# Ledger of designs, part 3: VHH binders against Phenylalanine--tRNA ligase, chloroplastic/mitochondrial

Target 1, 376 residues: Phenylalanine--tRNA ligase, chloroplastic/mitochondrial, of Arabidopsis thaliana (Mouse-ear cress) (q94k73)
Amino acid sequence: AVDIGGVAIARNDVVREDDPTNNVPDSIFSKLGMQLHRRDKHPIGILKNAIYDYFDSNYSNKFEKFEDLSPIVTTKQNFDDVLVPADHVSRSLNDTYYVDSQTVLRCHTSAHQAELLRKGHSRFLVTGDVYRRDSIDSTHYPVFHQMEGFCVFSPEDWNGSGKDSTLYAAEDLKKCLEGLARHLFGSVEMRWVDTYFPFTNPSFELEIYFKEDWLEVLGCGVTEQVILKQSGLENNVAWAFGLGLERLAMVLFDIPDIRFFWSSDERFTSQFGKGELGVKFKPYSKYPPCYKDISFWISDLFTENNFCEVVRGIAGDLVEEVKLIDQFTNKKKGLTSHCYRIVFRSMERSLTDEEVNDLQSKVRDEVQKKLNVELR

## First folded at step 13 (VHH; from n01 with T106K)

Design o02
Fold by OpenDDE, fold request of step 14:
Formats: C-alpha cells, structure tokens, sequence
Structure o02 (fold): chain B 376 residues (1-376), chain A 120 residues (1-120)
C-alpha cells in the first residue's frame, strides 16, 4: 500500500485484474506515492518550490496549495468536467490508464478544478503526478508531473477597472505568468500565442526565447463560463494555467533524459540541493546502447502504445527508445508489418549482451502473447 | 501513419485571394484542433490561425484578422485557409498542424508546407 495525503491506497485498489477495463500495470502502480514533487532536493521538487515562492511573494500567500491529492479520479473529473468530448480519443484505453470503467489515473491536474471550486476554493495551485500511456523516448514517460493554477475573480474585482470580466482575467493571467517566467528563467523575451483548450476561452500559450530557441512554457486561458456555472460561480470569472514540470526541469537543469527523474543513483541525486534552481546536471559515465530490432505483422490489438507498454513491462527503465524504423504492407494478404528498433541503455550500468538478449526474448514472447502479433 | 498534406500555394498579386487546403490522414481528424503557421524567408515560423473541435471557435494572428478565414470539413478530413486581400508580407511557406490535446498537454503533427508568394 502507498500513502497519499494520509490515505492508504492498496495495490488491488488500482491494479484490478478482475476488471476487464483495468489497464494499469504494476510498473505504473509502483510509481504511485513516490511524490517526487514533494522532495526538496529533487529537481521536480526544487522547481515546484520555486514556483511556490513566486506565488507566495507576489500574492501574499493567497494561493492555496494542493500537492497530495489522490491521483485516482473519476472519468467525470478527468474528462467531462474539463469539457473533453465524450468520444474524444484521449478517453480511449490506448491513451489513459483505467482503474475501472468509471475511474482513471488522472492524466492532468485539471481533474481537480471542479471539485476544489465546489468546495469553495477560489485561488489554488495543484501539483501532482499524472499518468498517460505513451511512446518511449527521452522526453516521454508514462508518469510525469504537472502544476495547475486557478484564480477566481468577483465582480468587485473588475468593476471600476473599465474592463470586461474576460479581459480583466486575461490581463491578470498574462501578468502573473510573465512574472513567473521571469522568476524561473530570468530576463527573457516572451511572446503570447493564441491556442485552443476545451476548458478555456480564450486560450493562450506562453513562449520564451531561451538558449537560441523559442520554448513553450505553459498553456493557459480564461476558464469557460459553463465550468464556473456548474460550480455555483456563474457571476465570477477565472483563469487557469497548466505546466509540465519535467519539461521545464529538463531545460532548467539540462537533464537529457526524462528517466533520470526516477533514478535513485547517488551520482544523479547528489547533484541537487534544496532551493538550487537551475543547477546544471553533470553527465556521468554514458554506457553504450544495445540495439535490437523486432518485426511483426500487426494485429487488431496492436497499437504503438500497447507495444510500448509491453516493452516497459519487461525492460522497465532499461529501454531508452522504441522507434518504428520500417513498415510494409502486403496488399494481397491485407497485412501490415512493422519493424521497431528497441534501444537498450541503462543510465546506471553497462548492460551485458546476455541480459539484453534475455530481455529481447521476453519482449518477443510477451508481444505475441498480449497483442497477438506474428513475429517475422 | 499520420499525414498532413498542404496544397493551394501559388504566386498571386497584391490584393489577390488564395485558398489553402490541408488533407489529413492516419488519425481521427475530428478529435484534433487544427492550426496554420507560416514561415517567411529569414524569419521564424509564426502562428496564423487556430480552429477548435467542430469548428466552433477560431482565432487569428493580428496581422491577418479580417483577411484570413480558417475552416474545417471533418467529413473530408480537411482544414482550409481562405486568404483574401493578400499582401507582400504574407509571402511565406504555410504549414498546417494537427494538435492532439490531453488536458494541458499537447502534441503537434506537421505538414510539409506549401509556398505562397505575393508579388506585383
């Protein structure tokens, strides 16, 4: 069992082998409760704390902080309450970890907005681990961390300003987030780009010019009024933002691979200290990669995410990348073949040929068993 | 495999009109927000327009407001950019992008672009 916010979560609460909708592997469950964002000497925690400092100093501790909410949420919280369409692809078993048909591991911290609003919270930051089924590469991991900010305004706030409620909220939002960007990155050139989120209107992205390139820092916008209305705040306006902590941390700390965040190696963990934002990661020994190719005729059960789940289930963090390198369609047979290159590389040690061969063999067996593909 | 193919780029005179198309395949088109970008010679790629699911919401870069219109046909898996009152400053390679949204997280798929040249 893991403890989150004083609540014990047992394995059978998350990994339900008796439920056909459940697609949470043990490898994912093992990440629950690690709470990297609450570790002061961890890059994710350091970054979180830096953001907290900004809000505390600029808003006189007016923002409530939630960092230990349960990652188990309802589909209503995760999708409906944030106005994701009912038939949207993100709701699929391919993209989301389901505990059961009505309960998921949260894929974003926005899953908590509606509940917090209904409970009477008007200014808050939510930080936590989020979960997605995804590809395998240096920037994609099935577990990562997000922070969300939310701020509700009342008519008294924008009355007398000469601005309508939406403009008032949008300007406040931009000012807040520009300040945050400067706090984290220093004096940088910034630009705003209009975008789309289903739960905000208007919607924006903030970009900064950093290290000779434009970097998207976060998404934000004025909360859709229907969301506020559903929470009993029909006369209010609000803004919200969301950012990925790993993404920013990789840039700020020069961490080249997202897997490092989950490393317990002292060569990594010892490089960071409390409050040391922007310390640059010093690479230690880079161990050689081992490349293994696997080819198979795809089945109806095959998706790239499903395949990645199989690979992760077998090899864990020993896999650096899974990449499609070739595809072939036999038109006569109506079959499609995929060839993937699996890059085995440990961040901690050299892998032996025997070990890699064993892992590859297990992947080959498991992919046939789980996905019903035909190996070539 | 995700594919986006732009078409409709051409040489036109100032004040002229052009309609760009972007044909999508390999994904559920209706579940993606669609965007247009452009890159002029010697300049950075810049956002031009965005259209929401089902086309209910649109937004434009300031310099193209009132002149450009983004639209989509989900039945044909196609997004369009109607460009009116074209100016020499509109000369660029135009790119369409499909955006997958998962809360605040996003992933973009890009086309190869189509050349638009506005010159007298």
Amino acid sequence: as target 1 above (376 residues)
Amino acid sequence: QVQLVESGGALVQPGGSLRLSCAASGFTFSDYAMRWYRQAPGKEREWVAVISYSGGRTSYEDSVKGRFTISRDDARNTVYLQMNSLKPEDTAVYYCAARYLYGWEKEDHWGQGTQVTVSS
Scores: ipSAE 0.902, ipTM 0.958, lowest interface PAE 0.5, mean pLDDT 95
Fold by OpenDDE, look of step 13:
Structure o02 (fold): chain B 376 residues (1-376), chain A 120 residues (1-120)
Amino acid sequence: as target 1 above (376 residues)
Amino acid sequence: QVQLVESGGALVQPGGSLRLSCAASGFTFSDYAMRWYRQAPGKEREWVAVISYSGGRTSYEDSVKGRFTISRDDARNTVYLQMNSLKPEDTAVYYCAARYLYGWEKEDHWGQGTQVTVSS
């Protein structure tokens, strides 16, 4: 059992073998409660604290902070309340970890917006671990961290401004986030790009010029009015933003692989200290990779995410990357073959050929059992 | 496998019009926001236009507002960029991008691009 925010979460509450809609593996459950964002000496915690400092300093501690909300939420919270269409692919078992048909591991911190609004919170930051089924590479991990910012305005706030409510909120949002970017990255060139989110209108992305490239820092926008209406705030306007902490931390701390965030190796963890946002990661010994290819005829159960789940379930953080390298379709038989390259590389030690071979063998066995593919 | 194939790029005179198409396959097209980008020689790739899932929301870069129109046909898995009143500065490789949205998280799939040249 893990404790989050004073609530005990048992394994059987999350991993339900008797529920066919449940797709939460033990490897994911083991990540619950680690609360990296609450560790002051961890890059994620350091970054979170830096962001908190910005808001505390510039908004006189007006933003409430939530960092220990349960990651177990309803599909309504996770999807409906943020205006994701009912038939959207993100709702699939391929993309989302389901506890049951109505309960998921939160995919984003925005899952908490509606509840907090209904409870009467008007300015808040939500930080926490989020979960999604994803590919395996240096920038993708099934568990990562987000921060949600939310700010509600009342008619009294914009009536004297000469601006409509949307423009007022948008301008405040941009000013806030430009300031945040400067706080984190220093004096950088910035630009705004219009985009689309279902729960904001208009929607924006903030990009900064950093290390000779444009980097997307975060998404944001003016909250759709229907969301506010559903929370009893029909006369209000609000803005929201969301940022991925790992993505920013990788850039700020020069961390090359997202797996490092979960490392307990002292060579990694000792490099960071409380409040040290400017510290750059110093690479230690790079261990050689081992490449293994696996080919199979795909089945109806096969998806790349399902395959990655199998690989991750067996090899854990010893896998650096899974990549499709070849595809063949036999038109006569109506079958498609995929060839994937699995890159085995430990961040902590050199892997032996025997160890890698054993892992590959297990992957080969498990992918047939779980996904009903035919190995070639 | 996700595929995006742009077409319609050509050489046109200033003031001319061109319609670009991007045909999508390998994913549920209607679940993706679609965007157009362009990259001029020696310049960085820049955003041009975006259209929402249902097509109900569109936005454009300032330099193309009033001249370019983004639209989509979900039945044909195609997004379009109607370009009117073309200028030499519009010369670029134009790219179609499909965006998968998972809350604030996003992933883009890109086409290979199509060349648009505006010259006298």
Scores: ipSAE 0.879, ipTM 0.948, lowest interface PAE 0.5, mean pLDDT 95
Fold by ESMFold2, fold request of step 14:
Structure o02 (fold): chain B 376 residues (1-376), chain A 120 residues (1-120)
Amino acid sequence: as target 1 above (376 residues)
Amino acid sequence: QVQLVESGGALVQPGGSLRLSCAASGFTFSDYAMRWYRQAPGKEREWVAVISYSGGRTSYEDSVKGRFTISRDDARNTVYLQMNSLKPEDTAVYYCAARYLYGWEKEDHWGQGTQVTVSS
């Protein structure tokens, strides 16, 4: 059982192996209580605390902090309340971990916006683990951490400013986030890029010039008015922003593979004992990869995400990458063959040929069983 | 597999017009926000325009506002960039991008680009 937000969550609340509406494996359930963002000596926790320090110093401690909200949310919270279209692909079992037809592991921290507004919160930060079904490589992992901020304004805030409410909120947002970026990255060249999110209008991205390239720091915008009206705030405006903590931490700490965040190896964890930004991760010995190819005729059950879930279920963090290297379609028969390269590499040791062969054999067996593919 | 193919790039005179097209396949087109970028010689790639899922929201980089128009035709899985009053500084390779969104996170898929040259 896992205790999140004072609520005990049992395995049977999340993992239901005989239910076709459930696609949460044990490997994902095991992450629910780990809460890397709540560890002061972990890069994710250090980054969260640095962001908290910025808001505490610059906003008189007025931003309430929520870091222990349950990742188990309704489809209404995760999608409808943040204006994801009803037929959008992100709602599919292929992209999202479903507990049941109306309950998911949150894909983003915005799943809590309506809940917090309904409870009367108007200036807050939400930090938490978020979940998605995804490919496997050094920058993709099915569990990662987001932080978002939300700020509501009343007419008293913008009246007399000479600005309409949307302009007022957008300018306040940009000032806030430029300050945050300087706090985290120092004096850097910045640019604003217009973008689109369903739940904000206008929407922006903040980019900084860092390490000889433009790096996206965050997405943000003025909250869609329908979201505020649904929470009884029809005379208000608000802004929101969100950022992925792993992506920023990888840049700030020079961490080369997202799997490191989940490591209990003391060679990793000991490097962050000061609990502050400015540390650059020093990699220990780089272990050799072991490559294995698998080819098969795909089935109606096949998707790349389904294949990656099989591989992760067998190899865990011993798999570094799953890459499509060839495909061929027999148009006469309507059959398609895929060839995938699986890169096995431990972050902690060299793997033997016997270990890799065993993992590959299990992958071959399981993909046939679960995905009904025909091996070549 | 996601595929984006730009077309319509050409050599045009200053003050002229072009319409770029980007044909999409391998994904449900209406689920993606569509974007145009450009990269001039010796410069970094820069954002030009964006259009929402529905086509109802558009935005443009300041230097092209009023001259360029992004649009989408979901029945034909195609996004367009109508470029009017072209200037020599608009010379660039123009790239189409499709953006998958999940909350605040994104994944972009890119075309190979089409060359636009504005010169007398």
Scores: ipSAE 0.767, ipTM 0.914, lowest interface PAE 0.9, mean pLDDT 91

Design o02
Fold by OpenDDE, fold request of step 14:
Structure o02 (fold): chain B 376 residues (1-376), chain A 120 residues (1-120)
Amino acid sequence: as target 1 above (376 residues)
Amino acid sequence: QVQLVESGGALVQPGGSLRLSCAASGFTFSDYAMRWYRQAPGKEREWVAVISYSGGRTSYEDSVKGRFTISRDDARNTVYLQMNSLKPEDTAVYYCAARYLYGWEKEDHWGQGTQVTVSS
């Protein structure tokens, strides 16, 4: 059992083997409650604290902070309240971890916006772990951290400004986030790009010029009015932003692999201290990778995410990457074959051939069992 | 596997028009926002236009406003870029991108691009 915000969460609350809708593996449950963002000496915590400092300093502590909200939320909170279409692919069992048909592990911190608004909160930052079924590579992990910012304005705020409510909110948003970017990255060139989110209009991305390239830092926008209306704020305007902490941390701390964030190795953890934003990670010994290929005829149960779940379930953080390297279709048989390369590499030690072979064997067995593929 | 294939690029005279197409496959097209980008020689890739789910919302880079129109046909899994009043400055490789949105999280899939040359 884990405790989050005073609520005890048992394994059987999240991993329900008797529920056909449940697709939460033990490997995911094991990450629940780790609360990396609340660790002052962890890169994610350091970054979170730095962002908090910015808001505290520039907005006189007006932003409430929520960092221990339960990651178990309703599908309404996670999807409907943020205007995700009812039939959108993100709602699928392929992309989202479901506890049951009506409850999921939150896939974004925006899942908390509506509830907080209804409870009367008007300025807040929500930080927490979010969950997504995804591919396996150096930048993708099924558990990562986001921060949500939200700010509500009243007519008295923009009245007299000569601006309409949307423009007022948008300008305030941009000023806020430009300041944040400078706070985190220093004096950098910035640009705004128009984009699309279903729950904001207009929608923007902030990009900074960093290391000879433009880096997207965050998404944001003026909150759709219907969301405010549903929360009893029909006469108000608001902006929201969301940022991925791992993405920023990888850049700020020069962390090359997202798996490091979950490492308990002292060679990693000892490199960071409270308030030390921007300390550059010093790599220690890079251990050799082991490459294993697996080929199979795909089945109706096969998706790349499902396959990654199988691999991750067996090998955990010993897998660096899973990549499709070949595919062909036998037109006569009506079957498609995929060949994947699994890169086994530990961040902590050299893997033995025997160990890797054992893991590969288990993957081969499990993928047949779980996904009904035919190995080639 | 997500695939995007651009077409329609050509050599045109200043003031001319061109329509680019991007054919998508390997994913549920209607669930993706679509974007056009361009990269001129020696310059960085720049955003040109975006279209929302169902095509209800569009936005454009300032230099192309009033001249370019982004549209989509979900039944054909295709996004278009109508380019009018073309200028030499519009010369670039044009790329279409499909954006998967998962809350604030996003993933872009890119085409290989199509060459547009505006010259007298």
Scores: ipSAE 0.905, ipTM 0.959, lowest interface PAE 0.5, mean pLDDT 95
Fold by ESMFold2, fold request of step 14:
Structure o02 (fold): chain B 376 residues (1-376), chain A 120 residues (1-120)
Amino acid sequence: as target 1 above (376 residues)
Amino acid sequence: QVQLVESGGALVQPGGSLRLSCAASGFTFSDYAMRWYRQAPGKEREWVAVISYSGGRTSYEDSVKGRFTISRDDARNTVYLQMNSLKPEDTAVYYCAARYLYGWEKEDHWGQGTQVTVSS
């Protein structure tokens, strides 16, 4: 059981092995309650607190902070309330961790927008762990952390400005986020790029020129009026922004692999003891990889995400990458074969050949069992 | 599995027009926002245009607004970039991108690019 927001969450509230509508494994459940963003001596928590400092310094603590909301949300909260199309592929069991047909592990912090607006909040930050079924490499992990900001304006705010409400909100948003980017990254060249999100219109991305390349800092925009109308705020306008904390922390702290954020190794954790930005992670070693290939004829149950979930369930953070390296169709049988390369590499030590062979053997057995593939 | 193949790049004179196509396969085309980018010699790749899932929302980088039009044909799994009033500064390799959106998170898939050259 874990305690989030004063609510005890038992394992069988989340993991239901005998329920075909549930796809949450124990490896994912073990991450609930870890809340890296609430650790002041952890890069994710340090970054969160630095963002809080910006808002506290510039808004006299007007932004309410929510960092302990439950990640267990309804499909309505996670998808419908943020205008994801009803038939969009992100709603699939392949992409999203479902507790049951109407309940998911949140994929983004925007799942809480409607709830907070109905409770009367108009200026807030939400920070939390978010979940998605994903591939395996140094920048992808099925659990990561987002922060989102939301700000509602009333007609009194834009009257007399010479701007309509949407333009007023967009300009306020851009000024706010340019200030945030300077706070986090210092004096940098910035540019705005138009983009698309279902829940904002117009939508933007902020990019900064940092370390000799353009780095996306965040996505943002003016909240779709339908969302405000649904909360009784039809005469208002709002802006929202969202950012991935790991992506930014990897850049700010020079952390080369997202798996490090989950490490309890003192050689990692001790480096952040001051609780401040400006620390650069000093790697203690880069251990050798071991590559193993697995080939099989795929089945109707097979997807790459299902395969990666099997690999994660067996090898955890000992797997660095899973990559499709070959694909072949046997015309006589009408069957398709995939070959995947699994890169085993510990962040903490060298792996022996025997350890890797054992992990690979377990992967081979489990993928046949769970995904009904035929090994080649 | 995702494939994007751009075509239609050519040498054109200033003031001319050109239509780029990007044929997509290996994903449900209507689930993706589609984008065009370009990379001029010696410069970083830059965003040019975006079109929403339904095609109902489009946006353009300022220097091409009014001259370029992005569109999509879901029956043919193809996104287009109609380029009018071409200028020498439009010379670049043009890339098609398919963007998967999952809340605030994005994953982009890229084509190999098609060369557009605007010169006399």
Scores: ipSAE 0.774, ipTM 0.914, lowest interface PAE 0.9, mean pLDDT 91
Fold by ESMFold2, fold request of step 14:
Structure o02 (fold): chain B 376 residues (1-376), chain A 120 residues (1-120)
Amino acid sequence: as target 1 above (376 residues)
Amino acid sequence: QVQLVESGGALVQPGGSLRLSCAASGFTFSDYAMRWYRQAPGKEREWVAVISYSGGRTSYEDSVKGRFTISRDDARNTVYLQMNSLKPEDTAVYYCAARYLYGWEKEDHWGQGTQVTVSS
């Protein structure tokens, strides 16, 4: 059992093999409670603390910090309260880990927004592990960490400014986040890009120039008024921002593969002992990859995410990448075949041919069993 | 498999008009925000326009406001960019992008691009 936010969470609370509405595997349950963001000597925790330092210094400790909220939330919290359309594909079992038909592992920290507003919080940061069914490569992992910030303004805040409330909030937001980006990245060229999020209007992305390309740092915007009205704040305006901690930490610490964040290898963990930004990860060794291809006629049950879940369930962090390399449609029979390349590579040792062959054999067996595909 | 195919790129005179199309397949088009980007020779790719899931929200980069219009036709799985009052500075490869949003996170799918050249 794992204790999060004062709640004990047992395996049977989350993993329910006999329930067709549950798609949470043991490999995901094993990550609950690890809370990398709460480790002061870990890149994720160091980054979180650096962001806290910025807000403490520039906002006189007025931003309340929440970092231990339960990742088990309702579909209303995760989707409806943040204005995700009722039929949107992100609500599917393919994209989201469901505990049951009304309960999910949060896919973003905004799942807690309505509750915090209802409890009277008006300036806060939320940090936590978030969960998404996804593909497998060096930058995608089914659990990662987000931080978001939220700031409510009252009419007294923008009265006398000469600005309407939306403009006031947007300008305050941009100044705040430019300061944050300078705090984290130093003197870099920055630009604002208009974008779309269902829960903010206007919506923006902040980009910085790094290594001959523009890097997205965060998304943000002025909170949709319907969200504020639903929390009894109809006379207010607010801004919000959100960022993925792994993506930024990979850039700031020069970490080349997202799997490293989950490593207990001393060659990784020892490098962050000072607990501060400025450290660049020094790679120790890269072990050889082993490539295996698998081809099959797909079924109605098949999706790439379902296939990646099978591979992850068998190989864990020994799989580095799963990539579609070929497909063929037999138009006469209406059948489609896919060929995937699986890259096996440990971060800690060389894999033997026997080990890789065993993993591949298990993948072949399990994909037929779970996804009703026909191997070619 | 997600596919985006841009079309309509051409050589036009300054002050002219052109409409780009981007045909989408392999996903539920209405679940995606659609975007246009462009990349001039020797320059990095830059954002041009965005349109929301429903089409009810649009936004434009400052240099194209009032001249370009993004629209979508969900029945045809197609996003458009109407470009009026074209300038030589608009010369670029134009890319269509479909954006999947998952909270604050995104995944973009890109087309191959279509060349627009504005020259006398």
Scores: ipSAE 0.758, ipTM 0.913, lowest interface PAE 0.9, mean pLDDT 91

